VHH binders against p49116. Designs and how they scored, part 41

Target 1, 238 residues: p49116
Amino acid sequence: EGPLLSDTHVTFKLTMPSPMPEYLNVHYICESASRLLFLSMHWARSIPAFQALGQDCNTSLVRACWNELFTLGLAQCAQVMSLSTILAAIVNHLQNSIQEDKLSGDRIKQVMEHIWKLQEFCNSMAKLDIDGYEYAYLKAIVLFSPDHPGLTSTSQIEKFQEKAQMELQDYVQKTYSEDTYRLARILVRLPALRLMSSNITEELFFTGLIGNVSIDSIIPYILKMETAEYNGQITGAS

## First folded at step 1 (VHH)

Design zD (framework vhh_ozoralizumab_d1)
Fold by ESMFold2-Fast, scan of step 1:
Structure zD (fold): chain B 238 residues (1-238), chain A 120 residues (1-120)
Amino acid sequence: as target 1 above (238 residues)
Amino acid sequence: EVQLVESGGGLVQPGGSLRLSCAASGFTFRSYGMYWVRQAPGKGLEWVSEIKQSGSETKYPDSVKGRFTISRDNAKNTLYLQMNSLRPEDTAVYYCARDYLGSEFWTDYRGQGTLVTVSS
């Protein structure tokens, strides 16, 4: 059979809401994040191996890994999103909350720690100069994770993950032949994704979109959307 | 799951009173500042009232000051808005909202809203 991913899966183009407001607000942040989330889910849906697992397995996998996929997407699209500007605005907001004694110290600490972990991850990926092929395979490795609780097709998922790992290794060895340790440096970054709280990600980036429902609750609906609806969400056209 | 459920809206004549309630669940209610915001037909969102975590500090715009009173019961995870001397201009869908990261008027979660109609 052919490769797990085609060249079409390497293309990952985020369209930002325009114009960027002079003062960042929750609506702009959430719309930007929502476009990235929908782009990430559309990307996953386009993989033949993912489609082959069936709808129930697809839903379970994305529910388990959406935060990891989203964080990889943030790192990949950090420049397009002006992510450093968004995070700086959030940090400024949190510092004002501390000064005005409006939020519990424990909550501020949790959110600040999450932002620091996110910044560290994005900086490490930027330092490694991860390319589009590498990002595509890293996303495939986290998507086809057989170790999430409640999965029923674990042997097939594991085979797709191993295929992703093998194709990433082949790519890196051919493209970066002089850097013997590049693959190892890339792969050791992945465990950090599981240390990031999906609840805090949801609060920071999806508050304006989700309202009273969790991302876990809307995932089945997003995965069933027609291609035109996905395109509408990632461009803001409806 | 963060959930905000408003109730208490209805039809009232000018000069009348209504008390709105908002039942909060899925988060530590006492740790967040809360807002009431409203949206009149064909208009944008308007801030109506703000209350700090403990209930000790409240703020109102001039349009409702002296007529509306925000309060909270942290033991019951409930937010209230007492509306007196209602005017036709107060006709709107009223939303309960949570502070974005417990700060200014950056609200993160809003309820489904409750309709208040002031007319004869």
Scores: ipSAE 0.012, ipTM 0.303, lowest interface PAE 9.2, mean pLDDT 84

Design zD1 (framework vhh_ozoralizumab_d1)
Fold by ESMFold2-Fast, scan of step 1:
Structure zD1 (fold): chain B 238 residues (1-238), chain A 120 residues (1-120)
Amino acid sequence: as target 1 above (238 residues)
Amino acid sequence: EVQLVESGGGLVQPGGSLRLSCAASGFTFRSYGMYWVRQAPGKGLEWVSEIKQSGSETKYPDSVKGRFTISRDNAKNTLYLQMNSLRPEDTAVYYCAKGDLFESYPGDYRGQGTLVTVSS
């Protein structure tokens, strides 16, 4: 029984499409988000504990938590993505859509509330200066959530979540030894991830998906990809 | 998954009328603007009509204005296009399209299309 995560699971490098467009571009946003999603799924699939749960459980877990993983990835990669610029452009577009009555005001309100929650989450993580090890363990904690409906092997999933929590605690106590309450401040940020709608995330970031497929429909396919295919998706290899 | 299924196309003589329907599922239909677009044989996609989410505002290009009427039934998740005074130039496959958060004009053509042929 080794550690849940190794140093290889701390490395999380997003390669952005280049150059960034001057104006809001749904296809650029979608390409960027898709790369982050593939990176996140490749990260999850590389964990031995995750593999040990089996394909059906793996698919169910990722379908249940992809939005939480994706949001953590957005926070972790916010600078690389220029996420604040993307969100500001989306907000400006939505305000113009309200003015021109192109979408229901109630729908725009729901989407705006989602963006505000996302901005608050990313800002809180930035203020805490969450490091790569902490992000890796937070992702593991949300991945190994035993409380999603329809899951089997819930006792084993809970054991892996507890192991992630213990290893995060050990890391934080050793690295930030003078900050007694750091772990608590980090963990209380996680419930906010479940308040954000996966459907709204999908519309904001994945509207431009080629073939007009849903995230739910591609998850089983992506989880079965060979490592070379994942690398191609992450880096934008031709 | 977003699904749009068009129906009501067929063969009609010049001056005739047809009513197209689009059955929508997999999203909150009442929350989005909807569009009709068409593609004539050997040509690109052409915008035909748009309707706001409530049905209160509609737009048409000059080529169909006064002849075509877009409408929607949010309770039935159905979009309609009433086509009157049809011309041979209206011959095309007609597609139902959902609006998105980023564009007023549709970027995602999800429907299979329905063929409208107006006699020469």
Scores: ipSAE 0.026, ipTM 0.452, lowest interface PAE 6.3, mean pLDDT 85

Design zD10 (framework vhh_ozoralizumab_d1)
Fold by ESMFold2-Fast, scan of step 1:
Structure zD10 (fold): chain B 238 residues (1-238), chain A 120 residues (1-120)
Amino acid sequence: as target 1 above (238 residues)
Amino acid sequence: EVQLVESGGGLVQPGGSLRLSCAASGFTFRSYGMYWVRQAPGKGLEWVSEIKQSGSETKYPDSVKGRFTISRDNAKNTLYLQMNSLRPEDTAVYYCARGEYTDFLWSDHRGQGTLVTVSS
């Protein structure tokens, strides 16, 4: 009966590895991205509605939407991460790789287009000045997407998504009462998330993962982690 | 293609020692800085050691400083990690990684890893 999200679900604080190296490298980017991914999974796992769907549904749902959640997290944490600096360094590397003939032109083009889409998305969210409550509900709308292939309990997922939409509407109308069209401007940003390739996100941010492990393969293990172990991943503590 | 093959892992008792090796092929080994990183089950990656191209500069986090020593043989395209005074907390899969010549890598430049288990 209560709200879908509590105040604890609005808090989303990324702790970055320190210090940022003078020359950005795959391992620093991967550790930063992994912390954000783990924070995003912990956030999802803490939602009672999400828990109520059961382990198998939770795994399927997160496997389908992790890239959307991660991208929303990048936008939300862009300043903390110095995301613009990271993306600029990657662009510089790609330009040098073309000159040194180290990567195929088609791959570089796909990666560059992905970076531009990501930058455009983050800039649009920054321009709208999306707050922590709005980010929490946008993540919930993305998480409770009933339209992914292979899902069970789609009616219940749809109800949770509708509840997220309703609570976002209520929040925006009360907090930004003078901006009648704010909700519409926010919601039209969401379809862009599905245009972003999860494979390219893995290449950009998770190339430093050890043992050729895919995000898809580690999601079930992250969702099953003990709270202490989970917190250790996010903070870098044992 | 770039290949890194780790070896030397195994089961040791606390206080014991192991020496890990990494055989590199498919690239100009002497032109790259090299890393050892590790991952305990259910944990993220942890940087263990770094060595510059010539072997003249090495770096370690406080967790292993004074206990682990990284070295390289550019003539043999081989990276080493000497691990002394091992602790149960050192239990992890250890990987060597390429990361100095180009700070950004679009392919996995790590090997399959070698398991180190420290238990009594």
Scores: ipSAE 0.000, ipTM 0.147, lowest interface PAE 10.6, mean pLDDT 82

Design zD11 (framework vhh_ozoralizumab_d1)
Fold by ESMFold2-Fast, scan of step 1:
Structure zD11 (fold): chain B 238 residues (1-238), chain A 121 residues (1-121)
Amino acid sequence: as target 1 above (238 residues)
Amino acid sequence: EVQLVESGGGLVQPGGSLRLSCAASGFTFRSYGMYWVRQAPGKGLEWVSEIKQSGSETKYPDSVKGRFTISRDNAKNTLYLQMNSLRPEDTAVYYCAKSYEDLLQYFGDYRGQGTLVTVSS
């Protein structure tokens, strides 16, 4: 049957909009985040096991886990994105909004708590020095989550998740043989992803994307658009 | 209530020109930087141009630099975009927008209905 992921699935290269603007703005943040989201969806679509589940199941899985995939992508691409600079600018803006009474204190608190959780997650991953293979398998584990409500083919999804877990274990044991507890330290990071509010992520990073419609609502179209664009590049007709 | 009303879009042949306008109300226009963004069919928002409060500093991405010119009239609370040497890839709905101020607001809160620019032969 072969492995769940190949070396092509380990490569995850984000191309940032350039140059970075003098004043960090909602447009630049949204464009950067959109590129990461599109890259994440293209990554998922390239997995043969994911393709084998069919379009309806694929859409349901990505709708359920896009925020987890996006957050893992933020952690993996934190340096390329200058994520710390983006988050610092957002924090500064929120503090100024308090001074001008433009936002409620309760809303500011919710958003600040979300940013803190995001920073904690990214810092934990950086401290563990998570490599490209580990990120690929962690993304596969969250993608093939059989426990989301409304899913069909849950037994097959669970088998793909178990395959991802086994391949991650094999990789870590071979590559980091001296660190007996590394796998455990990595896996205990994953539950934190489900504590991240997709609504707050959407508001912070995607305010400029399709106005008032949710990411959840556009996922089927993004998945289709990604495939069509890629095929156009291959044929040279686009 | 912040209100932005774009106008001036239309159908034009490649190589043609259009001038877009944005009428602003509900805020102190002269105190904020302004920008133009566009959304091509099936794509996300793309930054097109930025202008500082006084109008003395402007910025453009390479895709439109040398072809587009942003300007403003603070006395009339109006933002402009002069578009020259238009290309088919410039086809998009164009929105004017208020500069970075409140990251938690939707772009829709600070941009109007947009104006459609179609460049076709």
Scores: ipSAE 0.005, ipTM 0.150, lowest interface PAE 10.5, mean pLDDT 81

Design zD12 (framework vhh_ozoralizumab_d1)
Fold by ESMFold2-Fast, scan of step 1:
Structure zD12 (fold): chain B 238 residues (1-238), chain A 120 residues (1-120)
Amino acid sequence: as target 1 above (238 residues)
Amino acid sequence: EVQLVESGGGLVQPGGSLRLSCAASGFTFRSYGMYWVRQAPGKGLEWVSEIKQSGSETKYPDSVKGRFTISRDNAKNTLYLQMNSLRPEDTAVYYCATWDEGYLSFPDYRGQGTLVTVSS
């Protein structure tokens, strides 16, 4: 019985498409988001505890939590992605669409509320200065959620989540010993992830990538992907 | 290359019904969310209904909820709007639209429209 995560699981490096275009477009945004999604799924599949649950359980867990993992990844990689620039461009486009009556006000409001929730979440993570170890354990807590409908092996999933929580506690208490309430401040951020719509995330970041299939439907394929094929996806090689 | 062709508009009495059709070509229809939008004389575009790729999810504004029904036939590349209990304020040009780029483009593809006039 070793630790749930190794040092290799702390390393989370997103390689962005280059160069960044003068005008942001759906292709650049979708390629960037796709790389982050593939990196997040590869991260999850590399965890021995995750592998031990078996293929069907792995698929069900990732289908249930991909939006939470992706959002944590956006927060962690916000600087590398220039996420604030991407979100500002989307907001500007939506504001122009309101002015021109191109989309319903209700739909634009829903999408804008999602963007502002995402900005607030990323800003709160940045203000807390969440480090790589903390992100790894937060992702593990989200991944090993036993409370999603339809899951089997829920007792084992709960044990892995508890192990993630305990290892995060040990890390924070040792590393940030001067800040007694840091762990509490970090953990109270997690419920906000459940309030973010996966449908809106898919619309914002993946609209131009996959027209025929949802993220839900491609998850089993990504989880079975060979390492070389996976690396090809995250580096932009076909 | 991409074409959306609306039909089914016309003059109807208040309380009447119409079914609009949109024939899509030049793209993989089943892969795209579809929308109906309308523009009344002297007003801006108003969203009327939306339907996801499989037809499993639909959404309507309160102004048409319970009266209008959006549907699609992916085998025929056709979008429909069933309009019941029509009112004078429903008078507008109705457009079929798709958002393959979602919120970032509106519309990525739009038809020429079909005129619906609700009058005595």
Scores: ipSAE 0.000, ipTM 0.125, lowest interface PAE 12.4, mean pLDDT 81

Design zD2 (framework vhh_ozoralizumab_d1)
Fold by ESMFold2-Fast, scan of step 1:
Structure zD2 (fold): chain B 238 residues (1-238), chain A 120 residues (1-120)
Amino acid sequence: as target 1 above (238 residues)
Amino acid sequence: EVQLVESGGGLVQPGGSLRLSCAASGFTFRSYGMYWVRQAPGKGLEWVSEIKQSGSETKYPDSVKGRFTISRDNAKNTLYLQMNSLRPEDTAVYYCATEFDYLGWSPDYRGQGTLVTVSS
């Protein structure tokens, strides 16, 4: 009874804060990342299957997978974000911190390894030339993951994940009929998302939001926002 | 917004002890690794201790290992540094720091520091 995703769910357009500052700063990076996070959550909430699971399940799913959704969003929006420029600026700051002997090199090494994994992931997606339909279905597969601890309604979640996988297969088979191995190449990229630390992602992209609010703590509030409030956040209406 | 307030410094004789405290506010303290760094007169910043989020893993440079102990109380949003067998070369302003300082984005999140003077 109808597809899991409609054409409206394929559209994923990030509007960046403008202009980009002469020197990148925490506020610009955090504003950009926040817009992507809000866009990702609005996208998830617009899926009828997601809404059908109920508020508690929706909150649990997004808390478990926000980092995977966010990373897919970074890859999809890498060009519009100038992600490589942002990551280069962060690396410069980390290298200066090492040189000045301010803090332990072990933490800096962990953060740099995370940046390298992120760059490798985004590069692999770019080389595969993943299109908007493929990104939408990959996000759906990640969102409807039944294997996170503490989830209820796991059979229904698994049904929606299988539906996402089937619709992705049908799309790839029809659109890229000459490339028999494309689906396999795409799907083997997904396990890498779970190797990336949500804590390090939060430090890199959401430092400007750090107070009594973590991403985990704000998720229930973001999911309750009206569509107009989401639109205001993702466009920076001012 | 994010604040770190160091205390506990003072004048102490060589071989003495001091306990430093850092009161953290404006961020989810339990979710971040914490550090103590120091700056001696006329010198740059030097890392002196590190503690992971849960308090289960700590690290020290050889210059303080066996003499200094870092600990944290996540319920009280407080970081501690127990300093024993103090030496004149430990004289410095001691700063509480979060892993945000690695990025160099937010120097204002570093506290005002607390002066430790070891005098013979």
Scores: ipSAE 0.013, ipTM 0.185, lowest interface PAE 8.2, mean pLDDT 83

Design zD3 (framework vhh_ozoralizumab_d1)
Fold by ESMFold2-Fast, scan of step 1:
Structure zD3 (fold): chain B 238 residues (1-238), chain A 122 residues (1-122)
Amino acid sequence: as target 1 above (238 residues)
Amino acid sequence: EVQLVESGGGLVQPGGSLRLSCAASGFTFRSYGMYWVRQAPGKGLEWVSEIKQSGSETKYPDSVKGRFTISRDNAKNTLYLQMNSLRPEDTAVYYCAAGSDELWEYLKTDYRGQGTLVTVSS
């Protein structure tokens, strides 16, 4: 059969809310992050191999890996998002917080540690000059992870992950033939994604969601969206 | 559309009193903890008071404890701050905000009103 990913899966274009506010607030950050999350899930659902696993498996996979996909998306779209500016603003406000009685020192430390890990990850990806094909395959490798608890069809998921790995290897060897160690440098970045807390990601980027709506609860809805509904979300149109 | 509209600020002499009000709309007021924060000229945001959903639990920092009293009327969707024994250092723009006792203030600026200016000077 053909390749796991087609050229259409390499295209990953984030459209930011416009205009950018003078002051970065929870609404702008949440809207920007939601667009990236929707783009990431739309990307995943467009993969024929992903569709072939069925709705229940698709939901379980994305619930398990959304933070990894989202973080890869942040790294890939860091320039478009002005991510360094957003993170610097968050750090500045945390440092100037006088709510020590409400925000424990341990909680602030955990959030700061998460931001440092995120910055280091994005900087390492930028330093490696990861291209669009490499990002597409890295996202596929984390999407088709057979080792999350509670998954069914793990054998088929593992086969798709191995196919993603093989196609990434073929691409890197042909495109960066003089850099024998490039694939190894790229792959050793991936374990760091699992060390980043999904709860802290949700708090930093999705605090603007109204009500008791968690990312876990919204995932099945996003995966079932029709194209018109998806386009409405990424453009802000109803 | 979430709206918080603060009122009741003004010029007052040291030792005076003011009562601030915050009219809430666009969300289920009774389901949210509420708090007051202030920003003095050239200073950062300072937490002033917090009240839980039922109105039975309140918290204050030492800077205002014993002088300020937070209260709420869930039937009227209104938050109040009674300020007594005002001092020049209480001069600030006062904002009401919705959230939990773990709320990151800057992350909830979209649920903050335009504020009301309190000036304490002789």
Scores: ipSAE 0.007, ipTM 0.146, lowest interface PAE 10.5, mean pLDDT 81

Design zD4 (framework vhh_ozoralizumab_d1)
Fold by ESMFold2-Fast, scan of step 1:
Structure zD4 (fold): chain B 238 residues (1-238), chain A 120 residues (1-120)
Amino acid sequence: as target 1 above (238 residues)
Amino acid sequence: EVQLVESGGGLVQPGGSLRLSCAASGFTFRSYGMYWVRQAPGKGLEWVSEIKQSGSETKYPDSVKGRFTISRDNAKNTLYLQMNSLRPEDTAVYYCAKYDSFLGPEWDYRGQGTLVTVSS
């Protein structure tokens, strides 16, 4: 009963820190990515179905899928972030690192392959012209994934995922009635999200200048944040 | 060609002080954030301090906060680390590094290092 997502869950507004600096740096990348991650987690915690699963299940789901949610967010907010400019700068830096032989070639190769997978994913989504409703339901489908190891309440999670899939189907068939194969083209993009390493995403976008705190370790704290505390993080006012 | 050359290391007694220097060349020094990392025998790299382009912002881990001070002279293309109240556990090779990477300390260019030994 009732829709899984409301119109409030379709709205996904990323507020970027200050204008992009003249020389792109790790601080700007990290702050931009952190704002997107916090926005994504706040989006998830605002879903009544997600809240109904309980704190322990919520933490396990987000720990399992944060990289997929984050990557979908990167694709959705690519224009706002000037993501292509950011990735081009990272690629240029990695190519210079290869030339200077200051890093392992295998490590550079892993990171370059990750960036190319990310670029391919974002380009595919852009070519399909995925709208806000479609992004919201795709995020819901990956959030309510019952197949991650170690999850409890898997039958209820599966029901919410099926509800997300059904509502996406209804939306696409109504809004893009002329494109019979649109839903299939959208859904076949999702498996690529699981091929992207969360460790490499963390290194590229969440480079810690202080300590070795993993995103996995902070997720429970982010999900418990008060609205005011969360707003401070996404606006940089704290 | 980017080049970072550290100096100022040596043997010092516990409670003593040392000032490390890093001479930078091959890039526009004033346009990059800089930092120091160290590696103790048999251990991994440990971040020691960072400084923004103008010198306006500095950061330190609790292990050195209040004892170490990072600074820079953009006119001389030189980075400094003033180390006070040195302890045996500060014994390490200290490396100067440039923040030109989006991938963190393990990806950044580091100099040859300078050895600091704190022993009586």
Scores: ipSAE 0.013, ipTM 0.201, lowest interface PAE 8.3, mean pLDDT 83

Design zD5 (framework vhh_ozoralizumab_d1)
Fold by ESMFold2-Fast, scan of step 1:
Structure zD5 (fold): chain B 238 residues (1-238), chain A 120 residues (1-120)
Amino acid sequence: as target 1 above (238 residues)
Amino acid sequence: EVQLVESGGGLVQPGGSLRLSCAASGFTFRSYGMYWVRQAPGKGLEWVSEIKQSGSETKYPDSVKGRFTISRDNAKNTLYLQMNSLRPEDTAVYYCARLEDYSGFWPDVRGQGTLVTVSS
């Protein structure tokens, strides 16, 4: 038995497709989001504790929490992604759709509210100046959530979540010893992730997926990808 | 009915060339930017190239820049992708897609794709 996460699990490097097109389109956004999703899934499957739960539990767990992992990834990689530019382009498109009566007002309102929640979350994480170790443990806490419907091995998942919480506490207390309440400020941000709709996230960032392929349907395939295949996917190298 | 029909895929040896075509119908082709995307076996979508309405402006990712050329013939409502110096890594199903003037964020028209295999 050792620590839940090693230094290798703190490294989270997203490489964006280049160049960014002059007009942001569904496929550039989808490619960028897919790279982040694949990076997040590869991160999860590299954790020995995660592997110990077995393939069926791993698949169910990731299906339940991919949106939370993806949103944490968006916050962590916001600068690399130029996320504010992507969201501004989406907002501009939605505003133009209102003017042209292309989309229903209720639909646009739901999507705009989701974007505002996402912006608020990312801004709160930026204001707290969350570091790479803190992001790694926050991702571990949401990954090892025992309370999703349909999960098996919930006692073991809960133990891994508690281990993640304890190691985060140890890290924060040692690294930010002068800030007694930092851990509490960080942890109270996590419930907001459950309020964001995975369906709206999928529509915003994964609309460019071919056919009717859903994130839910591709998760088992991503989790079984070999390292070389995964590296080709996230680096954009061919 | 808006339709995009890709063609020109096939088996080619490494270092070879292939030209893909996309026949557009059911909309004013000259009024839309167009792009190519591909999906390799077991991988996600990868943006391949983009071209503006007039054909004067094109963009490519580093993975294909210098090897691939996107072009269009607005009189024939056809989009092309000239692929040179093909590599095994270029093996994928290639799709053409229509881009809306207003960023193209929402789902737009995409064809059924054409398979390109670079092997042997």
Scores: ipSAE 0.000, ipTM 0.185, lowest interface PAE 11.3, mean pLDDT 82

Design zD6 (framework vhh_ozoralizumab_d1)
Fold by ESMFold2-Fast, scan of step 1:
Structure zD6 (fold): chain B 238 residues (1-238), chain A 120 residues (1-120)
Amino acid sequence: as target 1 above (238 residues)
Amino acid sequence: EVQLVESGGGLVQPGGSLRLSCAASGFTFRSYGMYWVRQAPGKGLEWVSEIKQSGSETKYPDSVKGRFTISRDNAKNTLYLQMNSLRPEDTAVYYCATDSYWLFEGTDYRGQGTLVTVSS
């Protein structure tokens, strides 16, 4: 039986491309995002309960929730990524594109609204001072979501989600014993993750690297990667 | 890599009709405005039609207005141009095009083109 997550699942270390360029470019942003995506997939793979669901089910789960996991990762790693600097550069590019009449105003509006939602989410998590254990359990709650369309084994997924919720509650109550409403404040942040478009996340962070494929189409291959190949992706060594 | 692959061109008699298709890949098709442009032999590029992301707004120059209809199927990542009442002056290579990727890319994307010849 045992706990759903161990101390190894709390460690979430993003290695950024180095050095940071004098001015941001699409390659730097996409490589940084790819490292975070691969780190998030490796994190999910390392959970015994995730592997116990079987390959078809666990692949379907990650396809359904990769954007939520990625966004939680952006919030958790916002400082190491200098995410505010990346988003400011994107906003500047969009404003210049409006002036040159190169892009649709509707397209720019959609992307700007997504950036504002992302900034608000990251700011809310920072204000709550979410710790590493809390992030690990929030990612587990998102990963083991039984309510995505097309999933099989939903009863098992729901049991793992409930276990994640129970362990998060136990952790928060013991660690932040004097803050009786902390868990509620944390959990009400999660629905916002589903309001953020995975297509716009792909355009923002992966446009230079994805080419002819979507993130959800490459997920089965990422989940099957050898440990050495995966390690190369998260450090940029391969 | 953004790819746009046009098809449906050919030889047609004046007054005839053709339907062009453009298969899009490598980007989130439903999120971008799409265009048809053409280039007649020995001439520059001419804008032919524009369609916004949802398909709710279309625009045409006077030279094709009332004869050409642009449409899109976002589920199939496909853009269409229905060309009616074709004239010899419509003879051109027709290109499917979209705005550049908004993230630091300043080049408009267009396909390889499909040749439309209007002749007896």
Scores: ipSAE 0.014, ipTM 0.232, lowest interface PAE 7.5, mean pLDDT 83

